Miniprotein binders against p81326. Designs and how they scored, part 5

Target 1, 226 residues: p81326
Amino acid sequence: MLHFGGFIMEINHISKILEKEREEYIRNKVEEYLKQGFSKDDAVNKANQSWRTYIGHRIQDVIYNLLKKFLKDSGLKVTTDKALNNRNLPEELDKVKRLIAINYGEYLFLPDADVIVYKVENNDIKIIAIISVKNSFRERRFETTYWKLKLKESPVTSHIKVFLATPDKDNEISYKCPNGKPKKMRIILEYELDGIYFLKEDFEETEKAKHFGKIVEDIIEISKKL

## First folded at step 11 (miniprotein)

Design G12
Fold by OpenDDE base, fold request of step 14:
Structure G12 (fold): chain B 226 residues (1-226), chain A 83 residues (1-83)
Amino acid sequence: as target 1 above (226 residues)
Amino acid sequence: SEEEKKIEELMKKADELLYEAEELAKKGDYEEAIKELEEAVKLLEEALKIAKELGNEELIKLVEFLLKLLKYMIEEIKKKLEE
């Protein structure tokens, strides 16, 4: 097994590495917002909000690119929900889009999918997994769970695994019952999702809650069963 | 492309070196670990150069991040060496 193990295992430091850029980023954004006419307090608040969005996207991009590279050798492909938001999609991506779409009667919508893993065999596309990447759980805590449940409602999408990848910087879901108190979010996410993959070392490991380093292997294994 | 393959090869080698370095560090062989990581950095720097020449923004971003990661690890191991 091509254990592309080093980078995947050490990705744990992603938050810390990227946070080194925070001070400069905030300073620049504050200056930008001040020039736009915002008050100092508003500028700072907006800069912090911008940072949260920025860092989230950066983490998503890194994870996407890593998975893209490591899964390629196994013949697996990746895309994103954003890439599917195009009027003129290649046939392959158009099929992917249709195979992950959730039916709302008159409307079809895509689940939030930072990474979509699929394979092409004999001109047939099989969706393997959707991965949601979250840096923090301050907002939209159960969004990924919602999409998992929706995907389960259709025989077309019910087989699709839904994973969460997170550094969980604030230790919101790293442990189920820290100090004997149940963490609702961890328990629900672990129950509803097919797996949670942590970009950190300090977490409670279970059958479903694993280090991010296991995600490639797990995806490959799932792909073989499809 | 040939250039993309080269980038992939360099990344693979760097990954292997990183893994080895981690194992060395676990054994307390910090100096050798750092040496391997520094070699990995050189490989990724070459990869980055190629990626920039290709104009592949995704690869550029990825390799830049990986470089930061390697450098961070070197720093962390150096701290352990000084302890």
Scores: ipSAE 0.563, ipTM 0.830, lowest interface PAE 1.0, mean pLDDT 92
Fold by ESMFold2, look of step 11:
Structure G12 (fold): chain B 226 residues (1-226), chain A 83 residues (1-83)
Amino acid sequence: as target 1 above (226 residues)
Amino acid sequence: SEEEKKIEELMKKADELLYEAEELAKKGDYEEAIKELEEAVKLLEEALKIAKELGNEELIKLVEFLLKLLKYMIEEIKKKLEE
């Protein structure tokens, strides 16, 4: 059915695959910080902090490259918020930027969207979805929900689907009712967002909470209705 | 280009092998699944070589990750053989 269906079935494992880079990354960073004169304790702490930033960007980059490839034959294009902040934008990306911007009176801001999916139809651009990639919910737990609500306020952006992609290694949102009690964070995120896609196998699957591989099929189906 | 078309052909063949390897693993045919995945790795290693010759950074990143994915799957299936 789908081009690259074999690969798509297995991209739920992104987080585990990339986690294998951690040991070498930490070793190299500790060596680098020791050479800069930091104590061993400080070097280890700095290396662990560096890893947390690195792995987040690494996952985002992998998701971008995979979706760009897997959605291409369906006539869908993919960009990032970083690419849209470039001062020298091609006309197509300038239009994408304008179509996703949120109006705050005298100011226009882009939502926090790591990956943006759009299509070009008759030289016109339609934004299909934004995907926020979150490794941790200790900070900015509901930021993605805020952007969904803001996009819903305007008929120009209300159609845009807002997805969350996460490894959720610490099981902060993996289950609706752990130990018999509703997990507020999981319940609210699932209620407000258009979908949560897990980069792992072990979580409570629902209509909106799915394995990451399903995002490709879901985006394609949404695009056919727009 | 012709080089980009060849990379796509190699990726499609590797994808077919991955799909078949997954079906074999479901049936418990782990050794056969590993052989197909190893063949897929060879195809992607060739694709990576061509991508590097082109200097196409996004394609290099894509193929490098897909190689990591295939090698991860081989490792996981080998663990099942040891059980």
Scores: ipSAE 0.832, ipTM 0.929, lowest interface PAE 0.7, mean pLDDT 90
Fold by ESMFold2, fold request of step 14:
Structure G12 (fold): chain B 226 residues (1-226), chain A 83 residues (1-83)
Amino acid sequence: as target 1 above (226 residues)
Amino acid sequence: SEEEKKIEELMKKADELLYEAEELAKKGDYEEAIKELEEAVKLLEEALKIAKELGNEELIKLVEFLLKLLKYMIEEIKKKLEE
């Protein structure tokens, strides 16, 4: 039995659980903007924009904390791109950073990777997976596939699994052929990435498109092969 | 620390109760499932108190979310009782 199996079976509900925070968040933000002198319409628009940014970071934080906890007993460690961009990195994280960096000639850049899973064996670090968390596909639609393709180009990074985690509330990628018409975005993302993990129940499940709760077992299984 | 070990123990007990509640709900024993989940909530509320006393922000965030998850499940099972 996997540790914390009860919780893991239920974490595909993250988006629904966190959505309950929206009403209070919007109310508080509207009040703040009204006190600053904005009209009601402007305050509401600004509050909704603020929520979209907030909920994105909120979901990332939840995923980070859950994975860090649930992967710990399997000898796996978890960090974030935010942590890797800090000045004065500990030696371990500095090695993680160097192991996911992409070479652009005389420049090195990190892929956009919200959450990074790695392991330490015999004082060596092996990067297992990178998880990109996307709430909307209206901007940077194929950013994650670009980074997967770049990681595949080098033998030192080609083993790194690249996953997408998303609530996909607007059903932009939930189905391959809604109403019989192919969804280019879903088809390309599923083709290029190693997995898409949905933070909701209603989507077309495939070998690569799964409920988010499956990600823990998948990462552990991948780590055993490396 | 000793406090972190206590939080771990409380979380594991809450997870076991959640697992049992899911099995009870599959059998249609919704009232018993809710009772198990309410006990799990009590365990996580204790864990949250300890995490706050430690000032461990990551543990606080983790336990707060798991509490929200348990409360979400209680509400879902209560809906089934009304059906």
Scores: ipSAE 0.804, ipTM 0.915, lowest interface PAE 0.8, mean pLDDT 90
Fold by OpenDDE base, fold request of step 14:
Structure G12 (fold): chain B 226 residues (1-226), chain A 83 residues (1-83)
Amino acid sequence: as target 1 above (226 residues)
Amino acid sequence: SEEEKKIEELMKKADELLYEAEELAKKGDYEEAIKELEEAVKLLEEALKIAKELGNEELIKLVEFLLKLLKYMIEEIKKKLEE
């Protein structure tokens, strides 16, 4: 078993670590919005909204870089939907783009993919997994499931695993039935997706809901079957 | 590149030290855990220096985060020692 070392195990602290930047970020943004002519209350509200977006991107970046590093040792590669949104792509990335594209008849569109994991064997590209990274579920709660279902509709993409990675800081999906009440979002996400990986310790573990530390191993295992 | 390999080596060593430190902390050996984490910080600081010299933005961001992680862990363990 590839012992993925301490860094992946301690990823649980990502939210706490990054949240330390919040105060300074908010202060700077408030000042910026005040200079733009917003009221103090509006500036604060906008700053908080900006922070939510910012911290989400920061978490995505960290996860991307970690996965890139740890998967590289296993000969796996990663990219993003953003990296594929270019007119001039290297041949390899152009192939990746084509292999994840969803057919809407007249148009092809890419699924939302914060991380795309693939391997290259004998000049053939195989897409292994798509990972969506979400800090919170306030917006677009089932977007990831939509993409999973769309990918499943084509024999070209049906094999692609779709995972969700989240710190779930607000405990929206950490438990299936807290206090005997079903959490619709957790149940649906777990049912429709191939896995949910938590960047935290306090969650209900199941076959599909695991600690983020398991994602690398799981991806490697999947890659061996492809 | 040779420099990238060096960064990877440093990161690997830091990762190993972190793992050991975690095991030490679980056993209550907080002082030794902190020492190992501090060594890991030094390794990552060197890695960061090399990454900056290479201009590899992705590695810079990664190593910076890992440094923050190590420092956070050190502070958390220190709090336990004071308790």
Scores: ipSAE 0.556, ipTM 0.827, lowest interface PAE 1.1, mean pLDDT 92
Fold by OpenDDE base, fold request of step 14:
Structure G12 (fold): chain B 226 residues (1-226), chain A 83 residues (1-83)
Amino acid sequence: as target 1 above (226 residues)
Amino acid sequence: SEEEKKIEELMKKADELLYEAEELAKKGDYEEAIKELEEAVKLLEEALKIAKELGNEELIKLVEFLLKLLKYMIEEIKKKLEE
């Protein structure tokens, strides 16, 4: 059994670990906004908003780097939509960009992709999966679903798996029917996406909803079929 | 580079130790689990040093996070040991 490592399994603690930084971060940001002339209430609100953005990026960064590391051993490569947002791309990345682009008639746009997994074989690039990393679902709840559906519309991109990785700190999608009430967001995301990977232990596991520790194995298996 | 390979090796070993520590903790061998994790911390500290020397920001950030993770795990196991 390729023990995809303890680090991937224990990533469940990411939210708790990073949350320890919150108090200091908020304090510093409040001070910054006060110096800019905002009221105390406005400064606090802005600091909290800044924190949400900050922590989201931190989680994305950690997940990206972990996946990059663990997938490398399997000969798989990773990149991001941001890395592709360049005028002068290396040939490989230029090909990746073209292979994930969504057609809007006169325009091509990239899907939001925190992690893009691909392989290179004989100078041919095959896109394997796109992973969206979300810390919370307060905003743009179905954004990942939109991109999945758009990718599915083209034979060029229809094979690309789209996964969501989340700690789901607020338990918005951890269970389908908590207390007998359906969680619309969980049900729709699980239905439309190829998988949801939780960076936590307390969630309802299904065929598509798994612990993040399974994502590397799943991606490798998908890659073998392409 | 050779240095990057060394970082990867250290990370791999640390990962293995973490896995072993988890299994030990599940069995109630908390003291031994902590020892394994502390060894893993040492390995990652070395990895971090090398990453900093290379100026590889991605690896630095990753290893720093993993160190925090290991330390968190140690703390959690220590709590169980005191229970």
Scores: ipSAE 0.565, ipTM 0.831, lowest interface PAE 1.0, mean pLDDT 92
Fold by ESMFold2, fold request of step 14:
Structure G12 (fold): chain B 226 residues (1-226), chain A 83 residues (1-83)
Amino acid sequence: as target 1 above (226 residues)
Amino acid sequence: SEEEKKIEELMKKADELLYEAEELAKKGDYEEAIKELEEAVKLLEEALKIAKELGNEELIKLVEFLLKLLKYMIEEIKKKLEE
């Protein structure tokens, strides 16, 4: 029985819901920049740049809070790579960090994992999945694929599922062959990743490309196998 | 705590109303779906008040977003009534 099934059916709309904050955000930021002495044109440009950063972080934070709540009754815990970069980690999170870090000789780095799902059984930690949240594919198009390939290289991390969550507002990866032409980004991401979860309704569904609401059930099912 | 259990109860009731509203909307019963969603909003507004009294930032963020989700659903169903 999936708790909070009503809400889960509707979380595909996170990006649309949060977009309603834009007008007030931009107005407030323009006023702030004008008081700092910027011209009106510069204040508007800075406000728009600020919004792009803000909305990306806002979507990540919402996904984190929703997954933390919706997975809790299944015995699953959620953290972030930001939290794991803290120098004074609780013992549990220090173990999570050690289990996901990638070795580059003299250096250890965390993969870019906006959200990390794990479970604790008998004081043992098992990492289930990481979710990369991408608002746009203008830059670092295949970074999530790189981390999937790196995690596959070690027996300690090869079981970890790598998911992508995205509104994909510009339809960069929503369809495999839009207008009859293969879309390289969609095809490679779907092939290499364990799943792509869309924060919208209009996209080509496949076994790996799904509505975001399905991520909760998928993670729970994977956790039962581990 | 007892307050956190109350928030959980309110959230579960709101979820049930949302599920019922979705089924009503599928059948074209838009006005009844809106009424169920408006009741769910009232429950989450109560949950938000309690979360703020506790100072629990995690619960505040969660409930605030769920309120936005319910209000989004009401807006979308109202658009269908006008079509």
Scores: ipSAE 0.812, ipTM 0.921, lowest interface PAE 0.7, mean pLDDT 91

Design G16
Fold by ESMFold2, look of step 11:
Structure G16 (fold): chain B 226 residues (1-226), chain A 83 residues (1-83)
Amino acid sequence: as target 1 above (226 residues)
Amino acid sequence: SEEEKKIEELLKKADELLKEAEELAKKGDYEEAIKELEEAVKLLEEALKIAKELGNEELIKLVEFLLKLLKYLIEEIKKKLEE
């Protein structure tokens, strides 16, 4: 049975909820920069720059904590690519790192991912899914599709699902054919990825483009087949 | 630990209240939905207190966000009452 179904149904709103932190965050940062000797105008500008970095990491952290909690009762574990880049990894995480790494001859690199879901069965680790969180598609638009294609090249990683989670506040990928014209970015992302999960209500739903809360059941169902 | 089990119980009770509040809101019973959500907030405030006593940063972050989610929902339903 799916625990926390009430909360799960409401997590489409993560980005909107966290945006309400902005006023207090900016106020605190402006005071901090003023104490450092910056002018009012410089302090405000620096606070706004700080917010843009902060909110991106904040959304990622919330998604990590929610998925870790909501997937735990299904025997699924959650980590991040940043955690896998730390020195002195526990053996379990070292195995996770090796299982998602991509071979480039002399070099071995991790896919860019914010959240990694795996399970441990019979002392064996199976990677289930990688979730990339994108606040904006202004830069690195197709990075997630590149990593999906690389993972598909090897039989040991080809089963790994690659998902995109996004608020898509500017509607860059929310609709497949706005004004009757195919939106290349949405069409390619939906075609290549295993799913796109929106942190908002208004977007064109398809079999692969869903409300973010659906990711929990989808991951659990996939894990049962592996 | 026993404290972590208590937090789990509080989260599950809050989740049930949220489900009930959503059903009430679908029927247009907004005042009742808000009352259920306010009770869920009290349960999560208790869970946050315990998480802080444990010093468990991940639980603290989780419960703090769930509190923000419940308060967001209360605000949204209050907007429906004004309409």
Scores: ipSAE 0.833, ipTM 0.934, lowest interface PAE 0.6, mean pLDDT 90
Fold by OpenDDE base, fold request of step 14:
Structure G16 (fold): chain B 226 residues (1-226), chain A 83 residues (1-83)
Amino acid sequence: as target 1 above (226 residues)
Amino acid sequence: SEEEKKIEELLKKADELLKEAEELAKKGDYEEAIKELEEAVKLLEEALKIAKELGNEELIKLVEFLLKLLKYLIEEIKKKLEE
């Protein structure tokens, strides 16, 4: 198995690398918003908001591509919730979509899933894991836990592992009880989720809280049990 | 495809060089670490070229990011050399 261990370990720098683009991005966006008729203050605020969204997507894309590549050799496949939001899906993806859908009675909705890992065996699809990628926890702090809990409610989806991958730039969940004060978010996320994978070195490691480099191995191990 | 296999090989080699560079850096052999990383950059540049020729956007994005990563690491090691 091609353990791209070097790249996986050094992924910790993803936030720093992408942040280098911020100044230029903000400048360009501010100019764009000014041209649209916004005030300088509004333009700056909108640009900053746009940046947060942009960088979040960039991180998600990187993680997706890395996982896709690393899991491929193990015969595992990946997709995204976005890829499933099409009217005409290939049969395989249509099955994936159905196997992760959450029942709300009259409606089925997909969980937020930046990465969906699945395998195909004997024409049967088995969903292995859903990974949420979060750059920061400023918004939607427990969204991933919500989806985990919802997935657990159905025997169809209860086996699906839900992981969080994050650089945790602001150190919001890196430690459980820094200075003796419990971090509610860390504790809840770790309790509810199947794992938290950090794209950084400085964090409190536990059974469920690991470096991102372990996620591939963990997923492969889970896949063998399904 | 043959081209995809080549990309994979290049990525693997680059990863190996990165690991070697990390070990070298830990030992304080920063100059040699940089050389290894620079070689890795060359491999990824080749991979990027192939990916672009294939029109594989996912691979392009991946390799571009990895290139940025390697360059970042080189810069960080260079800073350590100057200290």
Scores: ipSAE 0.540, ipTM 0.817, lowest interface PAE 1.1, mean pLDDT 91
Fold by OpenDDE base, fold request of step 14:
Structure G16 (fold): chain B 226 residues (1-226), chain A 83 residues (1-83)
Amino acid sequence: as target 1 above (226 residues)
Amino acid sequence: SEEEKKIEELLKKADELLKEAEELAKKGDYEEAIKELEEAVKLLEEALKIAKELGNEELIKLVEFLLKLLKYLIEEIKKKLEE
């Protein structure tokens, strides 16, 4: 049984738990924007927009920390694209950065990667998976898919699994064909990505669409094959 | 470090208590479930203290979230008891 099995199962409440911070956050941001000279309506709108960004980052942080802890027991390591955005990297992270870089001819760019999972064996770095964490799909709906396709184009990166983790707060991708109508976003994401992991209970489970609690096991299994 | 091992031990125990609480709640033993969760909260509070002493920001954030989770679960179970 996976370590922290209880906590993993209850991760479904992440959105509700973090949403408790909303009222205070909005209040403080509204006050801040009012002090900046915005109208009340503009301040509220800006505060709500700020909240959407903030809560997204909070969810990313939680998922990162959880995965870091769970995967550590298996000898796996995690980092982020942000951590790699440094001029002076330790050797290990510099290698990680180079192993996930996408070639655009004269330029190399990193894929968007909220979580990068890798292992170190005999001083060799092997990239296992990239996880994108999204709270909602209002913006950049196919960004993760783009990066998966780009990674697939190179033999250096083609083995890297790309996963999406989401609470899917707005139920945008929880079901493939609700009411008999295909959900384009769910179908495309599931087709192109290696897996979708839901931080909720109410979703259509498939071979690729699973509860977040399975992501650790899946990553460990992948790591053994590399 | 020894302190990190202690944190890990506390987290494991808290996880076990959470699992027990989940089983109790499924059986309708909500009061006992709450007691288990409250004990888990105490363990995590100790873990948080150690994490803060170590200055490990990642562990601090993790434990703080887990504390919020446990407290949320306690609140939800309490609501069920009042129903």
Scores: ipSAE 0.536, ipTM 0.814, lowest interface PAE 1.1, mean pLDDT 91
Fold by OpenDDE base, fold request of step 14:
Structure G16 (fold): chain B 226 residues (1-226), chain A 83 residues (1-83)
Amino acid sequence: as target 1 above (226 residues)
Amino acid sequence: SEEEKKIEELLKKADELLKEAEELAKKGDYEEAIKELEEAVKLLEEALKIAKELGNEELIKLVEFLLKLLKYLIEEIKKKLEE
């Protein structure tokens, strides 16, 4: 019985926990930008932008490390697109890179992948899933969907599951039809992706939209079918 | 490594304590839940120490976050006790 960790279930608080750092972060960044010669208004705007980027990376790192830990016991491995951007890769990672690459004719590019889950069996690598971690959807709302669709275009990558993990802080995709009005982004993301995993409690649950606590189990199940 | 195994064991135990604490809290046994979480914090502090000794930045970051999580949960339960 895969003891799904209490830590995974309580991940709901990630946004609240990390937001505690905001005030100090903003203050420090504003001071930094003022020293660089920016106006007060510009400094504040730049600091806020920097914070959005910073907190996004922090959430991605937490999710990556958490998944790495919990999937390890099942013999599954994880990496990132960033880790694959090296010229000299170990053989295993070089194979992973090649197995997730998308063909653009003269060029091969990697999908955006905050987490890549794979297994090694008899020296063969099988890619199981790609997970995109998004804190907010203010920019590039359908980027993950684009990559899913591109991966489907090749028999080499068509089996790869693409998941979105998000705290959805701004409640952009937590519900399909709040107040009777369809949330296009939620509907499209849920339709096109293999799953959406919420790092929160207040969301509309469906077959594809689940609490993040289910992601490890789901990935393990998928891995057994490959 | 042996040290990594120790970290994994500590994390597992802390996770189990968290689950127990959640069950206790659901039953209204908030004081006991807090005790379990405080024990989990101690385990994670030990794990963090080992991770730092190993210089494993990924584990350090993970454990630090988990510590913040446990402390947050303790605070939230304490608020319920004061209510």
Scores: ipSAE 0.544, ipTM 0.819, lowest interface PAE 1.1, mean pLDDT 91
Fold by ESMFold2, fold request of step 14:
Structure G16 (fold): chain B 226 residues (1-226), chain A 83 residues (1-83)
Amino acid sequence: as target 1 above (226 residues)
Amino acid sequence: SEEEKKIEELLKKADELLKEAEELAKKGDYEEAIKELEEAVKLLEEALKIAKELGNEELIKLVEFLLKLLKYLIEEIKKKLEE
């Protein structure tokens, strides 16, 4: 039995819901750039660039707030890569940062993770999963698989589940074999990652490729095994 | 705080109304489903008011999105009613 199950079953629509903000956002940004002295063509181009950055952060922020709320009653905590980059971390978050950092000889780096789920039991911290939110696969197509492979190289991090959440508006990974031809990116991402969660309805569902609303129960079930 | 506990209660009540609306929509009772969702919207509007009075940015963002979700669902059910 999940708390907030009604809402959870409907959050696969995040991208479509937020896209409704686009028209007003672009209108306001164009007006702002025109007041700054840009030509109409430049103002429109700058507004569209601004939207792409804005919507990416907007989706990540929504996912963070929803998961933080929906996982709380199961004893699970949520943080972000950005929060862990704070110089003055509370002791709990400092431990999370230390447990997920990857050693590259003289250097330590955090994996690229938009959302990090962990639990605290008897003063021990156990990182359950990281979630990468990808709006586009035009660049850094396999970055998430790289981090999964790096985390598997150490016994300290090998248990960490790595999930991808995406609207995939351009259908780059929504189907395994469109027109009978295997889509390399979808095949490799699904094979290597622990799950792909779609922020839309139209995609090929599999054991690892699911509606985003299922991520809450999946994380809770995984946490019980750790 | 007492205010945060009130927000939690409002969210839980709205969630129950959403579940009822989903069952009604599955049965084709679209007008009744919309009525339940509109009641849930009122509960979230009160929760948003309290969150703003607290100045709690995370709660404000959460409730604002849940309101957009409910309004999106109302729009989708209205489309089915027209078909």
Scores: ipSAE 0.804, ipTM 0.922, lowest interface PAE 0.8, mean pLDDT 90
Fold by ESMFold2, fold request of step 14:
Structure G16 (fold): chain B 226 residues (1-226), chain A 83 residues (1-83)
Amino acid sequence: as target 1 above (226 residues)
Amino acid sequence: SEEEKKIEELLKKADELLKEAEELAKKGDYEEAIKELEEAVKLLEEALKIAKELGNEELIKLVEFLLKLLKYLIEEIKKKLEE
């Protein structure tokens, strides 16, 4: 029995729900920048930039809190790359960090993993999936696929599922062949990643491209196989 | 803790009301669906009060978002009544 199935069915609306905060946020930020001495045009530009950063972190926090809650009764634990970078790291999280880190010679780096799902089995930690949250694809179109390919290179990490969660407000990857032309970014992301989960209603659904609410069932099913 | 157990019970009851509201909305019973969702909102408002008394920031953020979700759904169903 899936706990909280009512809420889970509705969480693909995250982006639309949070977008309602934009108008007040922009108004407050413009006023703040004007008080700092910026011109009206500069204050508006800075406020819009501030919103893009804010909403990205906001969506990540919401996804973290929802998954932590909804996966708990299935024996699954959730953390973030930010938590793994803390100075005072508990032993359990230190193990998670070591199991997901990628080796670049004398350096170790975490993949871009906004949310990390794992389980503890017989005192062993098994990482199930990472979720990257992206609002836009302007500058780092295929960053998530890079991390998937790197994780596949090691037998320690090759089982880790790599998911992308996105509102995709500009429809950059919502359809495979809009206007009859293949959309390279959608096709490559869907091919290389284990799943794309949309934080909106309007997109072309496939076996790998789904409403965000489906991620809970998918993660639980994957965890049973590992 | 016992307070966290109370919050859990409130969230579960709100989830049950949401499921009932979804079935009602599917049948076109929009006014009754809204009533169920408004009751769920009251349960989450109590859960939020308890979470704030605990000072549990993650739980506060969770419940605050779930409240926004329920209020969003109420607004969407009200739009269907106008259509």
Scores: ipSAE 0.820, ipTM 0.929, lowest interface PAE 0.7, mean pLDDT 90

